# Ledger of designs, part 8: miniprotein binders against Probable L-asparaginase (ansA)

Target 1, 322 residues: Probable L-asparaginase (ansA), of Deinococcus radiodurans (q9rrx9)
Amino acid sequence: MPASLPRLALIHTGGTIASRPSPDGRGLTPQTPPALPGLEGVQVSEHQPFNLPSPHVTPAHMQQLAHLIEQLAGGHDAVVVTHGTDTLEETAFFLHLCLPAGLPVVLTGSMRHAEEVSWDGPGNLLDAAQVALCPQTAGRGPLVVFGGDIFDARTVTKVHTSAVDAFGGYPGPIGRIDRTAAGPQVHYFARPEPRPTFRPVTLERRVEILYAYAGWQGEGYAGALERADGLVIAALGTGNLPPELLPLIAATDKPVVLATRTHAGPILPVYGYAGGGATLVEAGAIPASFLNAHKARLLLLVLLNLGASREDIRRVFTQGVF

## First folded at step 23 (miniprotein; from J3 with E21Q D24E)

Design U6
Fold by OpenDDE base, fold request of step 24:
Structure U6 (fold): chain B 322 residues (1-322), chain A 80 residues (1-80)
Amino acid sequence: as target 1 above (322 residues)
Amino acid sequence: SDETLRRLIWEAFFLIYEALQLLEKGDPQTAIKMLQEALDTAQDAISEAEELGNPELIEYAEWLVDMAQELLEEARQRLE
């Protein structure tokens, strides 16, 4: 029997890759999604659950996207999602938490719009599709493809506001796609990691992020703690805070996750001064490991909506159960 | 109780996690035992959630059952 053609679901969500100058002259806005270029011998279905600039994407939109991907899974071999770059890493990470690892899902976007001479959208989109359809991609969960680099959803972050190579993070890409006369070449530097997944029905629980800075005395903490079901603090270095935060963290039963404002590296609760990571963890704070603050927020949000106890949350974060 | 339900959910979850680690280490026999326990625990969670009328955790308990079953099948195949 002729081998059935691979089936790709292409899901458009908006972003710069779909953006053009607005007719009213107010600036760039998401409009018509890009076409998938140069892919032969593949059945493509196109979907557009919403058309948003990525700053307008919420966890509810991410959940809607997850549900759509699940619906498409039975009829497709792979999924590509086009997305705005500003929150792409958050959407990718949410999908990483909620989708089975067996379905290839690749997120991409662009840093240039379709009317620019150096539009990076078509190249990224083709790369994403070819990565998604590559047999070696199976079992890795949601990935980000940008500029030929393949990124893990857990570690990828937007590292530049305007450069075409806008994505990176520590330790960097886990793979690469290049093209030769023989076709696309996909190489991975890491192996798939089996993991359990989460399945929140609702995302009603609230998680807020606070950002630490020199001289911060806990401004905004009390209000955030009152409103939210949990907090993430983008702390200094390995998870250190000004001394004023120590009694505040000690006084709450709500989960407080310590992430870092530092570009790379883990939370390490080793400092024993007031507000040092060791004292904060002793007071009940939860170290976010390698997750940045906005990804730690998404994990905490998911866990809270699944009824996780503070101890369950601590175990998930500290053991890297994601 | 709600506390019992949440406990059952997360016990099942962590059993699945531990089983996955064992599968990766090449111990499918021990993984099968853990997955069976996870499956039983998740089924108990479904029952508890139904009694409590908690639809949010019913769906996740069902998800855990499905995940445990799929992994159980995979683990058994590795022993054949």
Scores: ipSAE 0.881, ipTM 0.959, lowest interface PAE 0.5, mean pLDDT 95
Fold by ESMFold2, last read:
Structure U6 (fold): chain B 322 residues (1-322), chain A 80 residues (1-80)
Amino acid sequence: as target 1 above (322 residues)
Amino acid sequence: SDETLRRLIWEAFFLIYEALQLLEKGDPQTAIKMLQEALDTAQDAISEAEELGNPELIEYAEWLVDMAQELLEEARQRLE
């Protein structure tokens, strides 16, 4: 049979890449999705399930997006998603958890809007499309492409509020796209990692995040526990808390996941003082591995909606089944 | 019971995960045994969910069946 052209689904969700100054003078608002710069030999379909600034995106929107991607998979070779940058990493991680790894899905956005000098929208969008269509991308699950770097959804995070080079994370990019005289060149520095998928039908469970600080005595803990089906605590360092949290966690029958307020690194439950990570894990707390608090929240939300026990939840987090 | 259904779901899930690790290590024979067990366990979960009337976990159990079947095909190709 004659070869068919690759089919790319381009899904716009809003963000600075779609934004212009509002007519009322109150700042930037999402308005018109960006145009994909010319890409020879590719059939592009365009979709816009919602048009939001990323602080308005919720897990329900992320699930809506996952369902749309599943609907498009049979007719497309790759998907690119444009998204606002404040919650892009959360949407990427949710899709990582809930979509099979086979279909390339690449998320991107921009730090500048179309009326700014040297705006980054067109380059990021073209890079994302070219990465998504690269054969070596298949099997890696959803990725984030920004500034020529290719990031794993589990580790990528926004590390600067305003710099064009705003995305990073530890250990850093897993690949790179560069443009040469021979065309785009995509290089990966890590192997794909196979994983099972999670597919919750609903997201009605509630997970709240508490943030630790020097002198915290557990303010807000009881109220959050009453409202939520599980908690994430952005703890200190390797997973330590002030001593007042130990008896609170020990008395809790709901899952409590320990992430860190530190920019990078795993929970290492090695300290034995009251509130030290070893004491918290013995009391039932679940180490988040190297997920930050808001990614740990998404994983816990998904697991609760799939009926995971505390022991199942601990196993998923500690064995890295994500 | 609802506890039995949730246990079957997560037993099947972790069997699939262990099989993925075995395929990565180059042991498709053991992976096939685990995937057959995962498939049987997920099918039992479907039956339990139908008795309880839990449509959300029926859908996930069916997804686990599909995952196990796809991985069985992969594992058998590697062995043959």
Scores: ipSAE 0.747, ipTM 0.919, lowest interface PAE 1.2, mean pLDDT 91
Fold by OpenDDE base, fold request of step 24:
Structure U6 (fold): chain B 322 residues (1-322), chain A 80 residues (1-80)
Amino acid sequence: as target 1 above (322 residues)
Amino acid sequence: SDETLRRLIWEAFFLIYEALQLLEKGDPQTAIKMLQEALDTAQDAISEAEELGNPELIEYAEWLVDMAQELLEEARQRLE
């Protein structure tokens, strides 16, 4: 039987990669999705569940996307998702939490639009497709491909607002794709840790993020705690806060997760002054390990919607069960 | 009870996680035991969720069952 052609599902969600100047002159807006540069010997199906700038993407949209990917999985060998770059890491992380690792899913986007001379969309899209279809990609879970770098959804973050190499993170990419006359060359440097996945039916629980700064006295904390089922705080350094936050955290039974506003590194509860990480954890705060605040929020959101106890949440974060 | 259901769900979840770690360490035999326990626990969760009428956690308990079953198959193949 003729070897069946590889089957790729291309899912467009909007973003800069689909953006052009608006006819009304208001600026760039998502319009027509990009064309995939020709892949020889690949059958491509195209899908567009929504067309949004990534700041308009919500966890509900991420869940819709996850369900669509699951529906497509039986009829495809790989999935590529085009997405706006501003929240791409959040969508990728949500998919990482909720999709089985076996299905190749690669997210990409662009920092330039189609009418720019240096449009990076076609290159990123081709890279993403070739990575997704590479046999070595299977079992690595959802990935981000950008500028030829292959990133783990857990660690990837947008690190520059305007550069074409806008994605990075610590420790960095887990692989690289380049092209030669012989074709695509994919190399991996690391493999993601094995993990169980989550499957929330609803995302009705509410998680808010607070951001720590010098002189913060807990402004906004009371209101957030009243509205939300859980909190994430982008704390200072290894998870330190001003002293005013210590009694506030001690007084609640709701999960309060400590992440860092610092670009790289884990929460380390070692400081024993009032508001130091050790005192906050003693007061019941949960260290987010290496997750940034917005990824920690998504994890906490998923856990709360699955009925996780405070202790379950603590265990998931501290042991890195994601 | 709702508390029992939640306990069963997360017990199954963490058993699966521990089994995954054992598989990575090259101990499929111990992983199989843990996965079987996870499977049984997740099935109990389904029953409890059905009794309580909690459709949201029914779906996740079913998901845990499927995940445990898939991993059991993988672990068994590693022993062959």
Scores: ipSAE 0.868, ipTM 0.956, lowest interface PAE 0.5, mean pLDDT 95
Fold by ESMFold2, last read:
Structure U6 (fold): chain B 322 residues (1-322), chain A 80 residues (1-80)
Amino acid sequence: as target 1 above (322 residues)
Amino acid sequence: SDETLRRLIWEAFFLIYEALQLLEKGDPQTAIKMLQEALDTAQDAISEAEELGNPELIEYAEWLVDMAQELLEEARQRLE
């Protein structure tokens, strides 16, 4: 009997890949989704739950996207999501937390729009589709594909404002797609990692981020703590803060997660001076492991909405149960 | 109580996580024991959530039951 064709769901959400100069001359706005370059032997369905510049995307949009992907799973072999690049890594991480790993989901976008010379939309979109349909992609959870690199959702981040090669992170890509005369070649440098799934119904809890700097005396901390159910602090280096923060952190039972404002690297709570990471953890702060502040915020948000205690939250972050 | 419900949910979650680690390590027999505990714990969480009227955590507890059952099937297939 005839073999069925692979089915790919293509979900557009906006971003530069969908943008053109607006008719009113005020700049780029999302308008029409990009066309997928021809892909032989694949049935493609198209969906557009929203059409937003990525600074307008919220966790509620991310949850809407997760629900759509779950609805599509029964009828599709893979999913590709086009997304604006400023918050793409946050959507990728949210989907990583909230979707089972079985269905391939690949996110991409572009740094240039369709009217620019050498725009990167078509290549990124075709690469994402071919990675998503590659048998070795199954079981890896949501991935980001950009410029031929394949990134883990937990570590990928936008590292340049304007370069077409704008995505990186530490330790870097987990795989690559290249093209030869024989077709696309996908190589992975890491094994799939099993994980449990988080599945919040609501996202009503509030998590705020504070940013540490030289001379910070805790400005904004009290107000943020009052408004929020938990805090993330983008701390200095390996998770250190000015000494004024130590008594403030010690005084609350709300979760306070320490991420770093540095480009890469884990929280290592080894310094014993007032405000050093060891003193902060002793006072109850939770190291974010290798997650940056905005990904730590998403994880904390999900955990709070699932009723995790501060001890459960600490265990998830420190044991890397994500 | 609400505290009891939260403890049951997260106990089941971490049992599932530990079972996943055991499956990766090649110990499906211990993983099955942990998954059976996770299943029982998640079912107790469903009962507690229904008593408290917390439909949100009922859904997550049901999700944990489904996850434990799927992993039990995988673990039993590895024993052949």
Scores: ipSAE 0.753, ipTM 0.920, lowest interface PAE 1.2, mean pLDDT 91

